# VH-VL binders against s5sc42: the designs that were tried, part 2

Target 1, 176 residues: s5sc42
Amino acid sequence: MTVDALSNADNQDLRDNFIANRFLSHEAKLLDQRRFTEWLDLLDDEIRYIVPLRLMALDFDREVRADSFHINDGKVNLKVRAKRSSVSSGWGETPPSRTLRLVGSVMTDRIDQEGVLEVESAVIIYRQRAAIGQGDVLAFRRTDWLRIDGGTVKLLKRVALLTDASLATPNLAIFL

## First folded at step 15 (VH-VL)

Design k4
Fold by ESMFold2, fold request of step 17:
Order: sequence, then structure tokens, then C-alpha cells
Structure k4 (fold): chain C 176 residues (1-176), chain A 125 residues (1-125), chain B 108 residues (1-108)
Amino acid sequence: as target 1 above (176 residues)
Amino acid sequence: EVQLVQSGAEVKKPGSSVKVSCKASGYTFTSYTISWVRQAPGQGLEWMGGIIPIYDIENYAQKFQGRVTITADKSTSTAYMELSSLRSEDTAVYYCARDSGWYEGSYSPYYMDVWGKGTTVTVSS
Amino acid sequence: SSELTQDPAVSVALGQTVRITCQGDSLRSYYATWYQQKPGQAPILVIYGQNNRPSGIPDRFSGSSSGNTASLTITGAQAEDEADYYCNSRDSDSDHLVFGGGTKLTVL
């Protein structure tokens, strides 16, 4: 590919990828800084936030069960989850868990729904709970649908697919 | 003894509003959510919405969004439901119920285990 | 139409077994909860989760589910079981709750 040879479609793809990377990077920063009120402002009022169950199966194609969920939240339930995260901090206690989100492998596609950008990414979250030594790593792929309207970008839908297929209980304490 | 005591019957004119109270006792008020369910004469149960008192977060059924306001006063262990712009179709018995939380995931069963006796609201001229 | 569908009425002979069904897509993802309501009274919880009975509910009440269908079974129905029965579930497409339309059980 040369700069002079870029098509209009290639230029749109570059702009879309830039928009997606900026949005997801900003979101990751807000979540890492525990700025949940600002994070909720990034969400479309009709948001669906979905983390399907992944169970061990004989073949890879059958591991995801779309009708069973660790998380299946709209904006009301995401406010509850954000509030739970906030209240876990004490004013005189050990600081809450620290996270660092790395978002990469970003691919974008403009789908048939006007103003909606489909974004696929891979995410790695390093987490160190307060006063604990070595932290842990959570890795997953996700698909995001971003609504773009008049220069405003909102998260309309998220499906995060956990890489660890052996979770027996829905006990996710951090946003994916 | 866990109980929910509701305010008395109301007769209202169309276009007015009604506010029903639900006083909880016998349990830690902030450990549960409160839902509001109504039942028109001869009809089934209809969930209107609820509140999580510890977080002060409301959840309203789509049908009532914009007309219903649900609040909780933690100091008196009392939940309130206010329905505005009343119509004759709003004639019903209004129940409050303690519930396990609509916001829990697939493996946490939802249930309303303690119900108030209901408050009859009649909307007529 | 209703997200959860129940037959409006079901009959059972005294001492026989009856099943009251509730159908909806949300039941693929969430448990059905069952309430009994007698005339002039508030509903009472009879079954939640897969098959949990609260204290005071007779052993003849049980629950089951498969696919998009949940059932309340009363084994050895008694005259006092005559009531309206409602299923209830979280809506899989929102943060809301939904009730079925109710089933009137008549014990013959």
C-alpha cells in the first residue's frame, strides 16, 4: 500500500480505526483510574454489556453459550456494578485494586446500521489487589459497537469473550 | 418478623398523582431491594420498578418511565412509589415487595419473598 | 404479547398431579419464580431458582425447567391449592422483570 494509492475506503478505515483506538484508550484510562461516573457517560442509554459463559467442550466452536451469561447488563445494572466497585474502598483502608488495561489488535468495520462502528479488539488487564504481591492477568477478546452521532461516540454494545473456559461462577469484579 | 406495611387506600382524580409508602421492619433495609408491582381489577401482576436503597439506584419498567418515581428513605426504612398523570387504567392494587435484586446474574435466582398487603388506588371523577 | 406465556386456566382432580407451564425466551437464561395468589390476598412465593421452596410451602410443590419452558408441578393437589399462579423472570433483553399472565388453577 502507498499513500498515493489509498482509496476512499482505505482512508475511511484509517479514520475509523483512529476513532476506535482513541475511544477504547480513553475508556481504559477512565476504568484504570476508577473514574466510573465519567465511564458511564461513555455509554449509550440503550447499552447491552454482555459477557457470555465459556464452558469446556469437546471442540472450540461449542465452548460459548450465547444464552448463558456471567454478565448481561443494561445501563441500570452497570450503574449498580460501578457503585459496588466504588463502595468497596474505605477512607482509612488499604487502597483498592490497581489495574492496567492494554487494548490492542483493533479492527473496525462499518456495518449496515448507520452511524455504528463494529470494533474487535484483544484486551489484557493486569490487576494487583491492594497490599498483595504478584498480580494476575485477565485476557480476552471483545467486540464493541460504537454509535457515532455528530462527533459524539458512545458504547452501544459490548460482548467480551473470556479466554479462560473453566469459570464455574460469575464473579467478575472488574469491567471488561 | 419481617414485614412491609403500606399506606392506606387512596381515591384520586384523573390527572393527579399518588404516593404510596412501604415501611419495612424486621430486617436490614439496605440489604435488599424493594420492587413495586400492581394489579388492576381482574388482571395479572405487573412489575412497575424498584429501588436499591443502599445505592439509591432506581429501575423503572419501560411502560412507566417518566410517570413513576421510586424513592427510599434509609433513616425510616421506608420506600415510596409516586405515579403521576393518573388515568382510570391506573386503578389497581399496588404492592411493595422485598426482593433479592434484579441486577444479579444468571445463577442468582430472583424472588420477592415478602409482600405488603397492597394499597388500593381508585382513579375516578 | 406477554414475554412470558401461561395458559389462562388449568383444572386438576383432587389428589391428582398438575403442571402449570410458563414459556418465554428469557427462561433460557434466567430461572422462573412462581407465586400463588388467592382472592383478596397478596401473592406468596412458592418456588424460586430451579426447585427451591421457601419455609412453609408444602413438599407437593416443585419446579422444573428446560429450554424456554418452566413448570410448576403440584403432586397430590388439595382444595387449598386452588389459586392463581404467576411465573416471573428477569428479562434477558433488559434490566427489567416480567410476569406471565397468570394461570387460574381449579381443583375439581
Scores: ipSAE 0.561, ipTM 0.824, lowest interface PAE 2.0, mean pLDDT 85
Fold by ESMFold2, look of step 15:
Structure k4 (fold): chain C 176 residues (1-176), chain A 125 residues (1-125), chain B 108 residues (1-108)
Amino acid sequence: as target 1 above (176 residues)
Amino acid sequence: EVQLVQSGAEVKKPGSSVKVSCKASGYTFTSYTISWVRQAPGQGLEWMGGIIPIYDIENYAQKFQGRVTITADKSTSTAYMELSSLRSEDTAVYYCARDSGWYEGSYSPYYMDVWGKGTTVTVSS
Amino acid sequence: SSELTQDPAVSVALGQTVRITCQGDSLRSYYATWYQQKPGQAPILVIYGQNNRPSGIPDRFSGSSSGNTASLTITGAQAEDEADYYCNSRDSDSDHLVFGGGTKLTVL
C-alpha cells in the first residue's frame, strides 16, 4: 500500500464517502425518530430490501430451501411493514422500540452501473422495547446500493446480514 | 360461513372500464387481504393484484399496472377491482380470493383459501 | 409469462399414483401452493406450505419440494381428481405472485 498525495480518484472517493455518510446518517435519524413516511421517500421505486436467512428445519426428513429470507421486500411490502409499525397492529401487540443507530466503517465504491454507489457499513442498533425495560444491541453488516440521479440520492438495494443467525425468526419490528 | 360474493356478469365495449365487486362475510374483513385473479377462456390463472383493507395498500402485477385499480370499503366489507382501457383479450372470469398476505417472508406460505365464484367479463365490439 | 413451469397434461390410471411438478427459481426461496380447478368452478386450495392440507382435502393429496422443483402427489387417484392443477408462489424478485401454466390431469 502507498500513501501518495490526493489524486482525482481520491477526491472522488472522498465525495462518494461524504454522500454515503450523509445519506445513511439521515436515514438512521428518520428511523430512530420513527419518521417512516419520510424514510419511504428515501427509497427508489425499484428497491430490493433483503435480509437473508436459512430456514431452520426441524424436520430432518426433508431438505430446506437454499435461498430463504427473513425479509425480501420491494416498495409495496416495505410500505406494509412501515404502516404496521406505525399503527402497532398486524404483527400483534408489539410496542414500539426505542432505537439509536450507529453506522460506521463506511466504504464506498462506484460499480459498473452508472450513477450507483455501492456502500458497505457496520451497523449497531441499541434498542429498548417499550414493553420490556432491558435494552439490547443488534450488530450486523450491511451493503447498500445508492442511486444518485440529478442530485437526489435514493436507496436502490439493501442486504443486511444478521449476526444472530442462530435465531429462527428474529424480532423484525425494526428496520435494519 | 366464510363467503366472498361477487357482482354479476358484465358485457363491455373495447376502451371502456369494468368494476367488479367482492363482498366478504363470515370473517373480520380487515384481518385478511384480498387478491384478484383472472382466467381467460381456455387459459390459466393470472394474478392481477390485491389489497390490504385495513391499510388501504394495493399491490398490482406489472402487466396490469396503470390499468387496474383495486379498492376496499371497510364499512361494507367489500373489495372492488376496476380494469380500464378494456380490450378483447381482457375477456375472462375474474375471481376475488381471501389470502394469507402476499407480503409475508419465505417462512410464511402464501395461499388463497376462500374464493368467490367469479365474474364473467366479456369485451366485444 | 409465468416463472413457474408445469407440464400441460398428465394421465393416471384409476387407483394409481401420479406426480404433478412445478419448476422455477422462486421455489428456491418460497413454498409452492397448489390449487385444483374443475371446469366452470373456482379453484380450491389443495396443498400449501411444506405439506399442509386444508380441511376437506383427502389424505391422498401430498406435497413435496426439492431445489427449484415442487410436486403435488396424488396416491390412489379417483375419478373426481380429474381437474386442472396450478402451482403458485411468491416471485423471488418482486412483491408479486406468480402461477404456473397449469396441468390437466386425466384419470383413465
Scores: ipSAE 0.616, ipTM 0.848, lowest interface PAE 1.8, mean pLDDT 85
Fold by ESMFold2, fold request of step 17:
Structure k4 (fold): chain C 176 residues (1-176), chain A 125 residues (1-125), chain B 108 residues (1-108)
Amino acid sequence: as target 1 above (176 residues)
Amino acid sequence: EVQLVQSGAEVKKPGSSVKVSCKASGYTFTSYTISWVRQAPGQGLEWMGGIIPIYDIENYAQKFQGRVTITADKSTSTAYMELSSLRSEDTAVYYCARDSGWYEGSYSPYYMDVWGKGTTVTVSS
Amino acid sequence: SSELTQDPAVSVALGQTVRITCQGDSLRSYYATWYQQKPGQAPILVIYGQNNRPSGIPDRFSGSSSGNTASLTITGAQAEDEADYYCNSRDSDSDHLVFGGGTKLTVL
């Protein structure tokens, strides 16, 4: 890793990393505590939440063409997903999973769009499903774009790259 | 028989509001989205928005954001669409339709399989 | 937002095959849904998903898609098929739905 000799450039990178780490840590806590209304408040109104995939088979009864993605949600669809989770009547997770999210390996970069911070991280989610009495681990890389406006930070875009394109429904029932 | 019965035609002045009702029967109201689609004279179909009654979550097309309000009354199985600050360009037939989407997530097709007969709204002085 | 583009008009001779097309970036990710509308009437659903027909729709109607283009095919067109046809899809850049401009089919 190389670091700029300029003191002001180094300070900006440190502030960016602080902002990203605080935001992602706070988000992870909200999601683990199932505080979905507060989590939705972290989302920019123009959010794009994307989980790409590659499917080998067509699903004729599905809206999405087979080789596109698992999830492509804006704020309305994320509200629906959160509402299903919070009322515990969601068919993909009954009873709801316990989760613990570890977010690390955080790297930040400023991009050409003003007020937007690109954030890469590694995520490990331990989940314990009460109905089956066993836990598993999901591990993946994630890219987030954070919109910074004054003192407010919002999630503008998330891309979570999962290597397992045929994820089980319980994997899709939690937020990545 | 699945039916959507809409309220009658309306004549409105510019700057006023209109509220169109859509009464559903013959199916479980909370299991489907109600979408609103309009058609100006000689023009194509335009999606305005919709509502998921079980969650009370609305979805509005950007063009109508701030002017449209879509609600649902689960006790009467009735959806409503209110359009405010009417202009002459809002003269159209307004349809409600039952939509299979939003409830099941991103993998379910969105299709409007039952339509109301439409409510004509005329905006003129 | 993404637009869906349809030719405004298409003609077919009675008994012949016609294809009505719909193009847009969102169709790379989402299947088109097709609606038929006759003058003075509400639209009716004719094709959803890749190629599903609801009950009551004749098997001469079929759907297909490739790249950013979806097609509605009517094999052996009948006089009663004369109508406007609209494609509809999810917008790939939002949670919204988008209609194409419509295609007027004339059966000669």
Scores: ipSAE 0.533, ipTM 0.809, lowest interface PAE 2.1, mean pLDDT 84
Fold by OpenDDE, look of step 15:
Structure k4 (fold): chain C 176 residues (1-176), chain A 125 residues (1-125), chain B 108 residues (1-108)
Amino acid sequence: as target 1 above (176 residues)
Amino acid sequence: EVQLVQSGAEVKKPGSSVKVSCKASGYTFTSYTISWVRQAPGQGLEWMGGIIPIYDIENYAQKFQGRVTITADKSTSTAYMELSSLRSEDTAVYYCARDSGWYEGSYSPYYMDVWGKGTTVTVSS
Amino acid sequence: SSELTQDPAVSVALGQTVRITCQGDSLRSYYATWYQQKPGQAPILVIYGQNNRPSGIPDRFSGSSSGNTASLTITGAQAEDEADYYCNSRDSDSDHLVFGGGTKLTVL
């Protein structure tokens, strides 16, 4: 990496990073507070939410397949998941788990697509289930694409890659 | 017996609206989604949209966005499809179908295993 | 939005095997669902998922997939199998549902 790559940040870069950090921090807060209706409002109508399946492979570059996913959802499926998580009975967790999301290592980049900001981040989620004992931790890197249009910011696409190949928890019933 | 009973044939003028009903019986209405599919004379099947009754979540094909409204009444186990601003091209048989849909997630097996007999909608001046 | 493509018509001799193929990008991510439709009737589900048959569907019907294609195979075609066959899948971008154009199967 060159010194110029590290030091040539301009005012636009600072603004982009500020927007990204504020957006993702606010999102994390909404999810931790189970404010799912408001969270859904942060999503673009063309949202694509992807959690690839990480495979155990000898070659690190072969761990992620383009055709294998834990989750690959659009807006409708995300609405279903949100609604399911918001209910205290039926298909939702009873009682629901408590979460704390930490978002860091945020880097932004303007891409060729007009009005879209690419955002890379590292995320740790602490989850405490309705049991006495130690909670579990989910750690992953995430790439987000934010649509900036008309003074509004929406999540257009998310790819979250779990660090662990095998989930320690029985389900991925939380938003990453 | 699981079945979907649809409302009768409709004849409509251009610019008007049509509302087709689909009454479900023989199963738990809130355990499945309902999809609407139409078929113009001599043409193929075309998905219009669907609804997840338990959550009141609907999904529309882009082609019909803004012109179609799908609703569900859980108390009567009945789904409805309303199509406005009718055109001659809307002349078709309209089917409702029990849909595994989005209820369990995007990777659950998808199928429409029970179909209504169809409702013929004719749009003519 | 993604599309599914099918051959408009295929023929098979009585007792022989025929394969109807559906092609589209969505099939890389989702299984195809297959429907049979006879004139004047509503469609009937024949295959869904990897290779699942609903109750009442003969075992001569089977499903397979490869790459961006899915296939419905009828092993030992019967006269009553003459019908239109439609493939269906979720759109890879929007999760909308999409149908193929349909394939007319003639049993000779």
Scores: ipSAE 0.471, ipTM 0.805, lowest interface PAE 1.5, mean pLDDT 90

Design k4
Fold by OpenDDE, fold request of step 17:
Order: structure tokens, then sequence, then C-alpha cells
Structure k4 (fold): chain C 176 residues (1-176), chain A 125 residues (1-125), chain B 108 residues (1-108)
């Protein structure tokens, strides 16, 4: 890779990366603190939240099926998930799981759609399910589309793909 | 017996508002959603919106955004649909229906299995 | 937004088989729900999901899907089957619900 390719940035690129990192970091904090009402306010009314199902396959091209999802939700379903998660028994966890989200490898790009910023990132989530049990780790890459309009930033679309294919349950009880 | 009982017929003037009620019985009110569907004379069915009573989450068709309000009273197992700024084109039979809803996600089977008898709303000068 | 389209009217001879078809992009992602409506009455659920029939619906009613289409089939049409039939689905681009325009079935 050339130095020019790596260093080719202007003031707009710097601002875009700043906005993206701050937005996603703030989102992670809200979710870790179970501030779901405030999290929902970050979502655009036209939000589409997609988590495809990754299957064990011999080649990568066959691992992701276009018709299989852990999540494929609009804002109404996301509200339902948030409300269920806010109650003590919402997802069958008592007490609710504790999470730590780390967002990194953030790259931004302007697309042809006016006012929309495309953002790629890698995410690690540590999840502690029980008071004294061993926690687990979720790792994934995602692409987000942020709507920047009138000085406000909203999540318009998210596609997250879990690196681990071991999750075979269609109902994912966590926000990524 | 599962039943939805709707309020009686309404005659309204243009520009006014109408509020239709739907009382549910024979099942756990908070286990299902309530959808509202209208049908103009000689026309097809049109979904207006719905409510998930247990969470007080509403969902409105784009056509009616800002003009329709759907609410639910869990204490009386009653859903309400209020339509404002009425026009002659709003003359229709309005139905409430028990909706399988959004509880289990977007890939759960969807259906409206119980319907009210409908409420006729006539808008005329 | 997604739309569902249906033929406005179809006819079938008594005892024969008829298929009512619904078409729309949302049907690529979601199953169609079918309702029967007779004059002056509320709609009745007849088929939902992958060919599921509610209690009380005769077994002559069945559902199928292919590509962006869904079909309601009546095998051995009876006189009482004369009605309007509506398909319904979730919108693939939103959480909204959409109905087809309805199909009037005449039994000859």
Amino acid sequence: as target 1 above (176 residues)
Amino acid sequence: EVQLVQSGAEVKKPGSSVKVSCKASGYTFTSYTISWVRQAPGQGLEWMGGIIPIYDIENYAQKFQGRVTITADKSTSTAYMELSSLRSEDTAVYYCARDSGWYEGSYSPYYMDVWGKGTTVTVSS
Amino acid sequence: SSELTQDPAVSVALGQTVRITCQGDSLRSYYATWYQQKPGQAPILVIYGQNNRPSGIPDRFSGSSSGNTASLTITGAQAEDEADYYCNSRDSDSDHLVFGGGTKLTVL
C-alpha cells in the first residue's frame, strides 16, 4: 500500500472520522449503561438494523445467506427489543448481563447520497452473564450509515456480521 | 370467547376529529397487539397503524402520520384510534383487530385472527 | 414502501380449483397472510405463514409462495367461497403493514 493512499486525507475526512468515532463511542456507552431510551433517540426513524446469520461453510462466499438473519428490524422492533431488555426478566437473565463495548478500526467515506456518511468499524463486546460465571466475547465488523442533517446525527442503517459462526440461534438478545 | 367490541357509528363534519374504541375480552390484552384497518365504501382494506399495549409502542402508516393517534388502556383492555382533520375521503368502516404483532421479531408469523365488527364513520358537511 | 398487487376479479366453477395470486417485493422476505371478506362482514383470517390454517377454516384452502408471489388456492370451490380475498404482508423496507387491492371471487 502506498503512503499516498494511507495519508490522503483532508479537513472533511478528519471531521467525518471525528463525528463517527464520537457517535459510535457514545452509542457504546449508552448500551453498556443500559440507557436504552436514549439509545433509541440515536436511531433514525427509517433505521434498518441487520445482523446476518453466518453459517459454517467450506468457503467464505457461502457463509452468509441473504435470507437468514439474527436481526432484520425497523425502529418498531428495535423499540420492542429495547423495552424487553430494560426489564429484569426481558431476556431470561437475572440479573441482566453486563457488557463492555470497544469500537475501533473506524473508517469513513462519503457516498452519493447527500447527508449520509458510511462508516466501517470493528467491535468487541465483553459480556458477563452471571454474578460469578465466566464471561464471553462477541467480535464483529459492521457498516453503519449515519444521517447528518441539520446539525444532528442519526443511525440510518447498520449491517453487522459476527465473526464467530457458533451462534446458531436466530434470536440475538443483544444490541451490536 | 375472544372478542373485540367497537364503539358505535359516528357522523362528523370536515375538520373535526373522531375517536373509536375497541374493547378486548377473552384473552390477555398485553399478549397481543391491536391493529386498525379501514375500508372505504367499495374499496379495499387499508392498514392505519397499531399498538403494542404492554410496551405502549405505536406504529403508524406513513399516510396517517401526524393525523392518527392510537392508544391503549391496559386497565380496561381497551384500544383507541383517534383521527383528526377529517375529510370526506375518511368516510369508511374502521376495524380493530387482534394482531400477532412484533413481539417475536420481524420473522415471526404475522396474522390478524380476531376482528371487531367495524365502526362506520361518515364525514359530511 | 412496498406494494402488493392482486387481480381485481376471478371466477371458478363449482367444485373446481382456483388460485388467487399476490405479487410484491415484500413477499420475497415475508409470508403472505390471506383474509376472506363477505359483504357487510369483517374480514376472516384463512391462511398465514407457511400454509397455516386457523381452526374452522376448511382444508380446501391452502397457501403457497414462489419468488415475489404468494398464492391462495381453493381446491374444490364451494358456493360459500364467493367473497373478496385480500393478501397482506409486512413491508420489506419498514415495519408497516400492507394489503393487496383485493380479489373478488365469483363461484359459477
Scores: ipSAE 0.617, ipTM 0.834, lowest interface PAE 0.9, mean pLDDT 90
Fold by OpenDDE, fold request of step 17:
Structure k4 (fold): chain C 176 residues (1-176), chain A 125 residues (1-125), chain B 108 residues (1-108)
Amino acid sequence: as target 1 above (176 residues)
Amino acid sequence: EVQLVQSGAEVKKPGSSVKVSCKASGYTFTSYTISWVRQAPGQGLEWMGGIIPIYDIENYAQKFQGRVTITADKSTSTAYMELSSLRSEDTAVYYCARDSGWYEGSYSPYYMDVWGKGTTVTVSS
Amino acid sequence: SSELTQDPAVSVALGQTVRITCQGDSLRSYYATWYQQKPGQAPILVIYGQNNRPSGIPDRFSGSSSGNTASLTITGAQAEDEADYYCNSRDSDSDHLVFGGGTKLTVL
């Protein structure tokens, strides 16, 4: 890749990247702090949250199934998940997992849809399930679509693909 | 026996509000959602919205957004639907139904397996 | 699309098989739920999921899906099957639910 290609960002690109980084960093913080009510406020009413199921395959391009998902939810289902995560009993983990989310490799692109910013990122989530023991790491890339309207930024769509295919159940109890 | 008992018929003036109740019995109220469906005379079924009582999460059809309020009282196992700014077109039978809900995500089979008998709401001058 | 479409009316002779079809983009992603409604009564669930019948529903009722369509089939129609039938599904673009326009089934 040429230096010119890498340094071809204009002021709009800089602003877009700034907005995206700030938004996703703030989101990560909210989730790490289990501030789910505030997190839900970051979501567009038309949010589509998708986490495809990845299966190990010899051919890399065949690892993603179109008909199986860890998550494929709208806002109502996300609210349900958030509420479940908020409770200390019932469907939630006891005690709840502690998480640290790191968002990086953020790249933004203006698409043909007005007011929508496409954002690619890499995410690592460290998750401590128990008081004692080694935590686990979730690593994934995701594409986000941010709706920028009237000075407000909301998450319109997210597609997150887990790098590790070890999680084969649709019961993902964490937001990515 | 699982049943939903709705409040009685209502006659309302245009511009007023109506609140219909739906009392559930025979099952754990918080294990299902409650949906509200109306049917105008000679017309089809129209979903208005629903509530997940355990979490007080509401879901409204776009057509009724801002005009309908759905609530649930877990202590009495009763759901409520309030429709404001009534107009003649709101004349209909309003049903509550036990809804399989949104608990398990979008891939869970959806159904309304228990229905109330309906509440007739007439809006007339 | 947030719409489900049904034929407004269909007829079937006693003992014959009839298929009521529902069409909509949502059906590509979700199963249809079917309800039977007789005059002056609340709807009754007859089919949900891939082909599930609730207790009390005769086995002559079955459900199927293909592409953007779902069908309710009554194999060996009875006189008591005369009713309105509504399909229902989740909307593919929202968390909303949608109903078809209903199909009036006449048993001849």
Scores: ipSAE 0.632, ipTM 0.839, lowest interface PAE 0.9, mean pLDDT 90

